# Ledger of designs, part 7: VH-VL binders against Uncharacterized protein AF_1119

Target 1, 118 residues: Uncharacterized protein AF_1119, of Archaeoglobus fulgidus (o29146)
Amino acid sequence: VYFSMKGNIDVIEDAISVSPASFSIDIAKGAHYVKEVKVKNSGGEAEIYFEDIVEGPDKSAIDVSFHTESGESISSSNKLRLPAGTADSPSETVIHVHIDVDDDAPTGSYAIYIHAKQ
Key: E = the ipSAE of ESMFold2; O = the ipSAE of OpenDDE; V2 = 0.75 times the mean of E and O plus 0.25 times the DockQ between their complexes.

## First folded at step 1 (VH-VL)

Design z7 (framework fv_zimberelimab)
Fold by ESMFold2-Fast, scan of step 1:
Structure z7 (fold): chain C 118 residues (1-118), chain A 122 residues (1-122), chain B 110 residues (1-110)
Amino acid sequence: as target 1 above (118 residues)
Amino acid sequence: QLQLQESGPGLVKPSETLTLTCTVSGGSISSSSYYWVWIRQPPGKGLEWIGSIYYSGRTYYNPSLKSRVTVSVDTSKNQFSLKLNSVAATDTALYYCARGSYTIKYGYFDYWGQGTLVTVSS
Amino acid sequence: QSALTQPASVSGSPGQSITISCTGTSSDVGGYNYVSWYQQHPGKAPELMIYEVSNRPSGVSDRFSGSKSGNTASLTISGLQAEDEADYYCSSYTSSSTLVFGGGTKLTVL
């Protein structure tokens, strides 16, 4: 199941969107999942990173990390650079969200929420 | 058309390290949609999963082989490789490389190489 | 090593239907809907016939169907043809996040 939401960016709030910004998965223990997420920027050049919120049977059993298409980790110390765009032609950047599930994770439905940060 | 091709030595001595390479053509190994997989089949016996690798370098191994096996990926060459340490006669098998799904539904392999026979003998 | 139980052999005549069983436990076949079936002709690599219990890949005849009840998955081949003669393997995801194969079944078309 997929949802689409705007990113939570204080400085250019209406210019950056993340799609999907939330999704749910049914997990298998020890599994690795990858979700492609599109980031659109209709404003000036920006640098962002991401934080996750996990809801489910055991939040600590799910590790979420963010990567460029080339595999580079995105973090507060290695932010994703978004090219400038316009409302008629926003820049698009694809990122990969990696979800690693611990061997001991309770099986069940988990929801992953993504929040963009500057 | 996607093709996978195994390559490596046909004969390895006991206690040595077996190294096999799978070359992927007609598709990119740097895909978030797939794992790349090694499976083997001893002569006259069934299939055994060895391990899987994602383009980022994340690996999953058969627990029975985990202490001896390493799978690695070289995205610049569109290849992935298997190293199996301390081989014995029981490691004699046809070795296949294959493509598997990375999602919740992972566990099926939709494209296979032709297989390469590795004999462990002195 | 194979962990799932399959009959060593099954046989049928052209036009008949046959079923191959694959029995595991609640920690593999019974616990997950990630059962796959492979066909292997002598001297050739296995080919995917069924994935996720009952789904067919593009290009696989609708004579092949899969199902599951409890801890047992089944592959059914209807309208048997000579080219169906092969070894058949099931596989399943496990609660240990591993993949396990069945011992294989030799299908003879008489």
Scores: ipSAE 0.006, ipTM 0.554, lowest interface PAE 12.8, mean pLDDT 82

Design z8 (framework fv_zimberelimab)
Fold by ESMFold2-Fast, scan of step 1:
Structure z8 (fold): chain C 118 residues (1-118), chain A 119 residues (1-119), chain B 110 residues (1-110)
Amino acid sequence: as target 1 above (118 residues)
Amino acid sequence: QLQLQESGPGLVKPSETLTLTCTVSGGSISSSSYYWVWIRQPPGKGLEWIGSIYHSGSTYYNPSLKSRVTVSVDTSKNQFSLKLNSVAATDTALYYCAREWRYSSFDYWGQGTLVTVSS
Amino acid sequence: QSALTQPASVSGSPGQSITISCTGTSSDVGGYNYVSWYQQHPGKAPELMIYEVSNRPSGVSDRFSGSKSGNTASLTISGLQAEDEADYYCSSYTSSSTLVFGGGTKLTVL
């Protein structure tokens, strides 16, 4: 007996990568920084959002938000739609990571890690 | 300094639910810099990631265990817990809790608790 | 199966250098700079030796170094000492937002 399966259905979760998934910044009090991050999808169409992990002198002094190139906010209630791609030709989407530094933030090096979620 | 301590039963019967708790002392579980993680090691075998939780309650699970595993966090008690359903002999392992301070970087570990699944 | 491939064992003599490999794919080791290495002595919890491919935590000897080329990360231990005898594990972040370990390598000194 033969077993049938859907060999042409891509696993969207395993096809998505974020680059860079982390970066470091030297902050100034009250500053605003924008970092470009590229999201590649080699699978079917997907919707994702992002979580951040901040490491540095004061994690609560840094607000991280995720935006499309056009400025639209990305969240669990407004997910980023990724076009379909293939392994040989993944779709590429650029997002902007906004980093808002509190006026009272300790200066120094902060590391920001990005985790994509479906 | 930061310490993690596992607690729970050393013996569980097949088909039952395993529940383990990790108590965090010397640091806050509510930090945005860290995930809190369960890792296991069957006797004579390697390390296997079970799942991770952020203080917000967001969870990530090993796909091979996802149907049986739940990780929860109690920030008021500075604890996080593992619940593994329908255990079998193959779930016999040392179970560790750990802190993840950078992706895949576990900088503090509990001492581990041996869980034997046997009837 | 372990998601990342390590040799089951390596051996060396005191004073030598040894290297342990950790091979994955472009969706884990090759795609991210989030490779860590752990040392585990018998009866003890693992200890973080290297994080983010090549960084050492405070207190870890500079005899331990990490590197990566393509889909393969490497842990090198120089000036091998008897106390380095242990099991070594690599780990990596993946494009599925999961974490994976290598199968482990038993290092024997002498």
Scores: ipSAE 0.000, ipTM 0.549, lowest interface PAE 16.3, mean pLDDT 84

Design z9 (framework fv_zimberelimab)
Fold by ESMFold2-Fast, scan of step 1:
Structure z9 (fold): chain C 118 residues (1-118), chain A 123 residues (1-123), chain B 110 residues (1-110)
Amino acid sequence: as target 1 above (118 residues)
Amino acid sequence: QLQLQESGPGLVKPSETLTLTCTVSGGSISSYSYYWVWIRQPPGKGLEWIGSIYYSGSTYYNPSLKSRVTVSVDTSKNQFSLKLNSVAATDTALYYCARTKYYDSSGYPFDYWGQGTLVTVSS
Amino acid sequence: QSALTQPASVSGSPGQSITISCTGTSSDVGGYNYVSWYQQHPGKAPELMIYEVSNRPSGVSDRFSGSKSGNTASLTISGLQAEDEADYYCSSYTSSSTLVFGGGTKLTVL
C-alpha cells in the first residue's frame, strides 16, 4: 500500500535558496526514494547541513538522510560546502535527499520538514 | 504588492498562434524559490494548468498541450510569455498568469494570480 | 478537464454554515494531502482559500476550513456573509504528477 508524503525545505540565509522548496510523493512500505534538490548561493562561501522532522502515524518509520551528488553523507560534522556566487551568477550545488520507509510503516499521511542550518 | 498582469490580443483566428505576456511588479521574476505559470479557464468551466517556467529558462508543460505550447522568460523586463500554436475554438478561455514553488505544480498551490485576459478564438 | 466532482450549487443564509464536497479517487484526493480550494467572484481571478487540505493563507478568514475523509475533501464556511457568494473550485495533485480541478460550486447567500 502507499501513503502520501510531503517534504518541505527551509533555508535560514537570504543568499541561499533551494529548488524545489517542497515536494510530495506516494511511496510504498520498505521503499527507498531519492529526491534531487539544487542549492543556490548568491553570497560568500558557506557551509550548511540539514535537520529533519518527521510527522505522521509513526515518526520513527521514516528515515531521512542527505548526500552530495557523489554520495557523501552531509551532517553537522560533515557540512556541505557551498561555493561563493553572486546574484547574477549564483553557485549551484546538487544534493540528494534519501527517504527510507520501514517495511512495517503504518499506512497514512507523513510530512517531512527539512531545515538548513549553519 | 506583488502583482501579475496579463496582456495580449483578445481575438485570435483558428490555426494562428496566440501570444500572451505576463508582467510581474512588486517582486523579482529572478527568484530562486518560484516558478511562473500559465493557467486557463474556458468560460463557465474549470481551471487547466498550461505550463511553468523558472527564471533560468527551464520549462515544464502540461502533457496534453506540450506539442503546441512554448513559455519563455525575459528577466530584464520582469516578464514571461506564452505562445500557443494552431489555436482552435476549444482554446477560447480566460488566461491567467500565476506563481508557484514547483515546476510540475505538485505540492504547492498558485499563491498569486493576474486578473486574467479573455482570448476568443473565432474567424 | 475537471475530474473531481463538486455539487453544481449550494446555498445558505447569513450566519449559517455550509460545506462543499470535492470527490475524487485514490489516485488524487484520496492519495495525496495536496488539496487546494479557490474562491472566484464574478469577473475576478481565483483566490487561494485553502491549501494542503486544511491550511489557510495569511489574510484568509478562519471562517473557512478544509478537511478530507477518504476520497472526499470538504470546504466548510461558517458564519456565512454576503461576500462569500462566489464560485468555489477544488484541486488535487494526481498520481500522474499533474493537477486536476473540480467543476466548481456556485454558492448563493440568502
Scores: ipSAE 0.005, ipTM 0.481, lowest interface PAE 14.4, mean pLDDT 80

## First folded at step 2 (VH-VL; framework fv_erenumab)

Design e11b (from e11 with heavy chain D54E; at its last look DockQ between E and O 0.03; V2 from the best seeds 0.00; counts 0 for: pae E 12.6 > 2, placed apart)
Fold by ESMFold2, look of step 2:
Structure e11b (fold): chain C 118 residues (1-118), chain A 118 residues (1-118), chain B 110 residues (1-110)
Amino acid sequence: as target 1 above (118 residues)
Amino acid sequence: QVQLVESGGGVVQPGRSLRLSCAASGFTFSYYGMHWVRQAPGKGLEWVAVISYEGSNKYSVDSVKGRFTISRDNSKNTLFLQMNSLRAEDTAVYYCAKEYRGYSMDVWGQGTTVTVSS
Amino acid sequence: QSVLTQPPSVSAAPGQKVTISCSGSSSNIGNNYVSWYQQLPGTAPKLLIYENNKRPSGIPDRFSGSKSGTSTTLGITGLQTGDEADYYCGTWDSRLSAVVFGGGTKLTVL
């Protein structure tokens, strides 16, 4: 398994940016991966959650979940609070992206994209 | 066959150090987070520490913070626990465990015994 | 000082069903996946249930898990004398930034 960054295109025009916004993996069956992601906020205090898009031989074989650095689940019903920041001094919040791979997942390369939502 | 084998346990006096090792085989070690869990004689399980698959994230229980350091060498398929300033309360069987989905631990070693006494 | 509360013991006859409860809080069970472990006497723990109610390969379906609010339950049907063991619930605790286990439940099969 390797991870690569496909560039941080998401939310360029918004106050909130995510880095990295994508991952690539070569699959290991039944595996659990954790990737650290930084969320920067140059605007007022916000609450966000995340959605993922998976590309690969079988996207249903990959489950992606989002957690605070302390491990609390992030969802549309339990959003991540981002402190206010400025353009010159954005706030930074670290999250963990958990990637779970089914035991019977097809071999191949997968890419995971992350989108922040308000 | 997936296997974890701990080593480095022994009998030591309080204040001394030990280094535990865990040799992994039968799976791609660098894909998984790894844990140390201990169990004092006649007592329940106590989680000690975790390290992410790349080694970038580490967490440990408060009682060992500043004394124990978890680390890994992915080129040698080996997990370590450096235990400094040992106390009688650290007496336990120490297990290494392979992380699975949601911080679950699906493969455990047979443990190595650490006894701290004068 | 376990963060998660389990009964210290339960018992039932061979062939019967037993449930083992585990209660916590929103910082652990309420918002995080739960796992269950079996520890036979003199052996390392073995994963029975992950992600609240899923079984790893090789675990028979007579073992089941469920979660409601901040509580989780392990169910074991068709009890066998070989099921006599200690059982632990475990989960991430966001407040502690740690995995926490229950204190363990000793199952006796009479």
Scores: ipSAE 0.005, ipTM 0.643, lowest interface PAE 12.6, mean pLDDT 85
Fold by OpenDDE, look of step 2:
Structure e11b (fold): chain C 118 residues (1-118), chain A 118 residues (1-118), chain B 110 residues (1-110)
Amino acid sequence: as target 1 above (118 residues)
Amino acid sequence: QVQLVESGGGVVQPGRSLRLSCAASGFTFSYYGMHWVRQAPGKGLEWVAVISYEGSNKYSVDSVKGRFTISRDNSKNTLFLQMNSLRAEDTAVYYCAKEYRGYSMDVWGQGTTVTVSS
Amino acid sequence: QSVLTQPPSVSAAPGQKVTISCSGSSSNIGNNYVSWYQQLPGTAPKLLIYENNKRPSGIPDRFSGSKSGTSTTLGITGLQTGDEADYYCGTWDSRLSAVVFGGGTKLTVL
């Protein structure tokens, strides 16, 4: 069992926020986890993608990817479109953070840091 | 304004219990992990416990395991620390702290003093 | 006694530069981001540095952090009297499954 503590998503756009901004999970070797994250936009239409940093005994043992609810991959070349919203009525978009753990991942605690970019 | 306010500290005899509370305001409480950190008189900081944003994951320092329990009520924006079987070495100012990126804590309360003495 | 090791004290004159070291092991500093905290006398800690070298909003660039291997360093340039405080490094320890702090360093401005 591994400890994955971190899900802070840093968003540069003030009108965009994420929920949760931080999370922790227990993971296991060879496991695939999906964490649902909600992205709120209280401003104009925007496009974002995510980058991750993994900390732990073996960073390469953890693969993080980002997908829409429909399963489409989110990347710098395929950014997530966020509908416009307002402070009183923000748009909400759900993404799935996929976390894959290698079968031979060393035991220990891992942390995943996520950064949202436009 | 972002603020954390601890309460519940006091003077108790060894073996007794206290329940600390931390009232959060100015940020979306349910988005973030929360920590308790204590500081004995004239001593350094000692991490006590962490609870995930939704309360599903908890970790604590070995010295308090089995005695202290961290919990939260997101509907009330409140963090708790149930302290049982208190010992003299538990004497400290107890801070609640909001988790930030990484393992950092960007918002701290003013602290509440717990004194355990015969 | 602390998992992370800091010098007990450092001192310098106003305007000078000081560095505060923090040493650990692979299970903590080696594999995890380090944070630094400032604690002014009689106050709660304040976050100075996160993720080894990043400053939160409001923290002047006089404060810097760096990490190499299993050690980290806090740098303070243009030392001011108001910088007199205790400074703590902190990080997650993967082996202990706990946040760990250094013993703290008392900075005296001469």
Scores: ipSAE 0.017, ipTM 0.704, lowest interface PAE 5.2, mean pLDDT 90
ESMFold2 (binder alone), look of step 2: mean pLDDT 95; pTM 0.964

Design e6b (from e6 with heavy chain D54E; at its last look DockQ between E and O 0.04; V2 from the best seeds 0.00; counts 0 for: pae E 18.1 > 2, placed apart)
Fold by OpenDDE, look of step 2:
Structure e6b (fold): chain C 118 residues (1-118), chain A 117 residues (1-117), chain B 110 residues (1-110)
Amino acid sequence: as target 1 above (118 residues)
Amino acid sequence: QVQLVESGGGVVQPGRSLRLSCAASGFTFSSYGMHWVRQAPGKGLEWVAVISYEGSRKYSVDSVKGRFTISRDNSKNTLFLQMNSLRAEDTAVYYCARGYRYYMDVWGQGTTVTVSS
Amino acid sequence: QSVLTQPPSVSAAPGQKVTISCSGSSSNIGNNYVSWYQQLPGTAPKLLIYDNNKRPSGIPDRFSGSKSGTSTTLGITGLQTGDEADYYCGTWDSSLSAVVFGGGTKLTVL
């Protein structure tokens, strides 16, 4: 099983960035993967959540969820608070992207793209 | 403080049913997956089932498939394990635990289930 | 019998270091994050290690985890009498679609 990063994607505003914002995986059926993602904020305090786009043979076979390091889920109803930062000193928050693969997931390469929303 | 409290255990005859409950407090219940893990007397840990935070995904060990059902009520901060067609080998302390698919970071004190004729 | 294999018992004197091994296969330890649990006599299990080598808050750094290939190892340094317990490794098994535990290792502090 391999992870390959495909770079960063700009998120909701220039002040907020997610790294990495995309990655590819060679999946194993039934597997669970965890990927650390760093969120930088160069602006005022913000509350955000994440959305994912899965590409591959069957995107429905991949369940992506976002969590704090302590394990709490991040969603539109439970947003992540980002501390304020500046261009010279951005705040950094680490989140965990959890990837669950269905038992019957088709083999192949999958790509996961992440973007933040307010 | 984060706490899990199991209930519903007891002594039953083979073939009967029990419903275990796990009351969660001190954390956002709906933000976490939940597990059931059991331990037969003098034996090791055996994973039973897991349910995702929204309840959309469930997995269970083969030995209980078709007999046990894991569920949750997030409005009541409660996890359930419906156990049907109980067997002697189901005798164990049943723990509820908070966690992701692959691990559990908070455990309850357990509730004892005894299946005997 | 257990999917993951642990030694039934280990022992050491206070202050010493012990290691507990846990071996599996590619479908479990090989492809998935490993966790370790401590179970003191008469108590519920307690998470010691998650994600192969991370410690939850409150777990002292004398507990460590490592993973290589299809095996994982729990290390305990500065052994204390209070460490006498059963220890279990655990992980997800992709082929079984289940969490699997080791058979447990009884640690005796001499």
Scores: ipSAE 0.020, ipTM 0.723, lowest interface PAE 4.4, mean pLDDT 88
Fold by ESMFold2, look of step 2:
Structure e6b (fold): chain C 118 residues (1-118), chain A 117 residues (1-117), chain B 110 residues (1-110)
Amino acid sequence: as target 1 above (118 residues)
Amino acid sequence: QVQLVESGGGVVQPGRSLRLSCAASGFTFSSYGMHWVRQAPGKGLEWVAVISYEGSRKYSVDSVKGRFTISRDNSKNTLFLQMNSLRAEDTAVYYCARGYRYYMDVWGQGTTVTVSS
Amino acid sequence: QSVLTQPPSVSAAPGQKVTISCSGSSSNIGNNYVSWYQQLPGTAPKLLIYDNNKRPSGIPDRFSGSKSGTSTTLGITGLQTGDEADYYCGTWDSSLSAVVFGGGTKLTVL
């Protein structure tokens, strides 16, 4: 059993970045985790949603969903609005990443990667 | 729809103070960094100052440091430039501009400051 | 003397092509995105090019930007009499902690 946390990754060539863009957790079966993630926008006003990639012993045992701080679901049909910002003064919007683990998930480390899309 | 309107310019003696205002409308003011840029008669553009969208980060050109202060009131959609210890070389049209990164995508019409002895 | 260097003037006939150069250093153009501004006579500047080579909405594609090393170039094709204006390059300068502009280039359409 191994616990690790990935650091923040900013993609310099994109106006919109997510921090952290990845993280690792050791998980308990049937658990629900909430990870606070910051979305920075150094560009114009935008509407976005997110995709996840899960790595680990059984990626199908992990469900990831994206929500505003107030709990509203974020999807391609219900996008998150990002205020405009600059490179030295990006706008920051906090989201909650919900991680639901199946009751029979294998023990181990899982890494979760997040990609923002417009 | 997006509009910036400067005010507060005028004719003053050297050593005096002026406060410029820029009223913003038609966009979410609190989401944008804001700039002041000036242009002396017959001359090119000179950047003066910038303030981040939340007001915590400020930069200004060296020639005005210690004399000019940029500020904003996001509840009133207003940008300010407090100009103290004015000099003849501060004579210019002063523009406010909406910032995006380090470029300025919306400009006001300007307000004229004349410092005469 | 401006931090960024532009030719003071350029001219060309309607329908022709012109380029306007802007030269800087690694602390500005070399490591930061460049913008270009158009100032028609008696008016405020307006954004023409951002992020080196991108056009805001409403700017026709006959305006183009490019960047190489510490230099940037504005290109204008199909010149029209309404293009007669002053043109400025601008960018952040990391060593000065300031936005810097070129001295401006007056375009005359003859």
Scores: ipSAE 0.000, ipTM 0.542, lowest interface PAE 18.1, mean pLDDT 83
ESMFold2 (binder alone), look of step 2: mean pLDDT 94; pTM 0.957

## First folded at step 4 (VH-VL)

Design A12 (framework fv_erenumab)
Fold by ESMFold2-Fast, scan of step 4:
Structure A12 (fold): chain C 118 residues (1-118), chain A 118 residues (1-118), chain B 110 residues (1-110)
Amino acid sequence: as target 1 above (118 residues)
Amino acid sequence: QVQLVESGGGVVQPGRSLRLSCAASGFTFSSYGMHWVRQAPGKGLEWVAVISYEGSRKYSVDSVKGRFTISRDNSKNTLFLQMNSLRAEDTAVYYCARGYRYYGMDVWGQGTTVTVSS
Amino acid sequence: QSVLTQPPSVSAAPGQKVTISCSGSSSNIGNNYVSWYQQLPGTAPKLLIYDNNKRPSGIPDRFSGSKSGTSTTLGITGLQTGDEADYYCGTWDSSLSAVVFGGGTKLTVL
């Protein structure tokens, strides 16, 4: 499942979706951007984590990290637990996506994509 | 059924303007980035422009910058391409396409023909 | 002129395998994910491959994609007459801030 900053989104296993999973931001050198993203689960309790894909002149100049609303880091070793829900009443969990841009990031177009995994 | 239908093409003299429309149905239009792609008679695909899901970010190929403007109206599920100062080189079938994964395009309309001729 | 280079044509017999190459540079294929499109005569393009090697729902496993460095390849096995079409690779070019396509490859099944 991949989500693009250009407005494209996808779902994981038809029960879990990320909304919004794409961002429209003006990337400035040295900037720090935080985006609220809502994760919906219409199925049973699940654990997920996220991977980022950065495309652009210097991928190493962009750092993407995922956090709970309380600031806890989400990773493959510390997955986000999603409560169970139903199709008519999905559970909703808020996460924060942090995007850090290095002071020396080359100018040019950067695209950031989010891949949700179980 | 997911569908895109282009309209607004026609025969026009150099220097004139045309506005193309793309009517979307069968999906949540406001969640997707949208593209315009053109194809001159007997030639290959040439990407023209893209607009983000919320409408704030736009990119276009250099040959149309300052002449073409991509826009959208999410309340009407419609994508637009305003084409000013048309040139013979703009003669092509114009497709609208739904953005998918890293600037890919998974749903395409049937196209509308623009002929720029004296 | 196309930014990505494809052979203009390729031919093979029914049941055979064919590969279509697409080469670019670090600003496009080398740094970004690739998609492949099929265009049957008189029709709009259809997405065959995304994310370098993934198939959308409804695309048979006879179609495959791969990427290595600044080049990508579309593989088609078990060729059928219905596969006669133009095939295009496409990706984002970070230096141009634009989507770029290959020039297209016409596949003839003889």
Scores: ipSAE 0.006, ipTM 0.551, lowest interface PAE 15.2, mean pLDDT 82

Design A13 (framework fv_erenumab)
Fold by ESMFold2-Fast, scan of step 4:
Structure A13 (fold): chain C 118 residues (1-118), chain A 118 residues (1-118), chain B 110 residues (1-110)
Amino acid sequence: as target 1 above (118 residues)
Amino acid sequence: QVQLVESGGGVVQPGRSLRLSCAASGFTFSSYGMHWVRQAPGKGLEWVAVISYEGSRKYSVDSVKGRFTISRDNSKNTLFLQMNSLRAEDTAVYYCARDYRYYGMDVWGQGTTVTVSS
Amino acid sequence: QSVLTQPPSVSAAPGQKVTISCSGSSSNIGNNYVSWYQQLPGTAPKLLIYDNNKRPSGIPDRFSGSKSGTSTTLGITGLQTGDEADYYCGTWDSRLSAVVFGGGTKLTVL
C-alpha cells in the first residue's frame, strides 16, 4: 500500500527517460504492489527492457517485474517498443512495475531502482 | 486466519441485476488486488475481473464488459461485483480470490451461486 | 473452447507419477508466469504452483511445475487417492488483457 518516490529519472542514450527511476516501499508479507512508471522517448523508435536493484532487509524476498499497461511481461527477450518522438514532443509509454513480496519477507523499507537497457 | 466469504447470490430472471460481496479478513485487504472467477455447473473455471489494490485499475473478460462492474471498499474490507443485464450463460458459482504474483490467486472464497432462470 | 489446452482426463494407479500438460501461445504462457490450481469435488480451487515452478507454503514437493516455450506441465509423484480432482493451468494473456484458464483435467486414481 505505501509507496514513496526516491530519485527522479533514469536516462539512456540522451533520448529515453524513465520516471520514477527509483522509489521506496514499506512492505507487508505476501503483498502484491503495482507502481506506474512513465517512459519518454525524444529520439527514434527504440526497444528497451528493464533491470531492477532492490535494497532492503532481504532483497531476495522481493521480486520485481515489468509489464505493459495491457499486462504483457517486458524482458530482454520481449522488449518494450517505444514510438519515436522529438525533444518538444516525446512519445510517452506507461508501464506497470509489479512488486511481489514473499510470505516470509522481513518487514521494513525497501528501495527499488530501475535501470533501462537496450 | 486469512479468509474470503462471498454473499449475494441467488436465483434471478434474465435481465435482472445482482450485487455480489466478498468479505475479507485476516490480512491487509487494501494491499492486494482482488479477482472474481466463475464456474458454470459441470464446467471449468472462467476468470471474470480483477481490481487493483487502490481500486483505480480494472480488467474484465469481454463477455461481461458493459454489464458487470468490479469495485471495492477498502474501509470495509469488501470486494463487490455489480452484475446487470444478467443472461442464462452467467449462471455459475462465483468465487472471489486474492491476487498473488502476476495475476495468480492464492486465497479463494467458497463461492456464492448465481442462477439466471426464467 | 478455452484459450489454453489441457487433456480432459488423465488416470494412474496409486504411487505412480502423472503429468498434466497445458498448451498456449506467446501472448499467454510464452511471455507470462503460469499458475496451477487443484479443485477437489465440491470445493473452491487451491493454488498448487505459481511463477511456473514454485510451491506455496503447505504444498508438498511431490507437486512440481515446469514451463517450456508456450507449454507448461504439472507433475505429481507418489499419486494418492486424495489427489483425485480437477487441475487447471492459468496465466495472464496480454492480447486479451485477461486471465485465462485451461479447460481443466480430471485426474482419476484407479
Scores: ipSAE 0.007, ipTM 0.651, lowest interface PAE 8.7, mean pLDDT 86

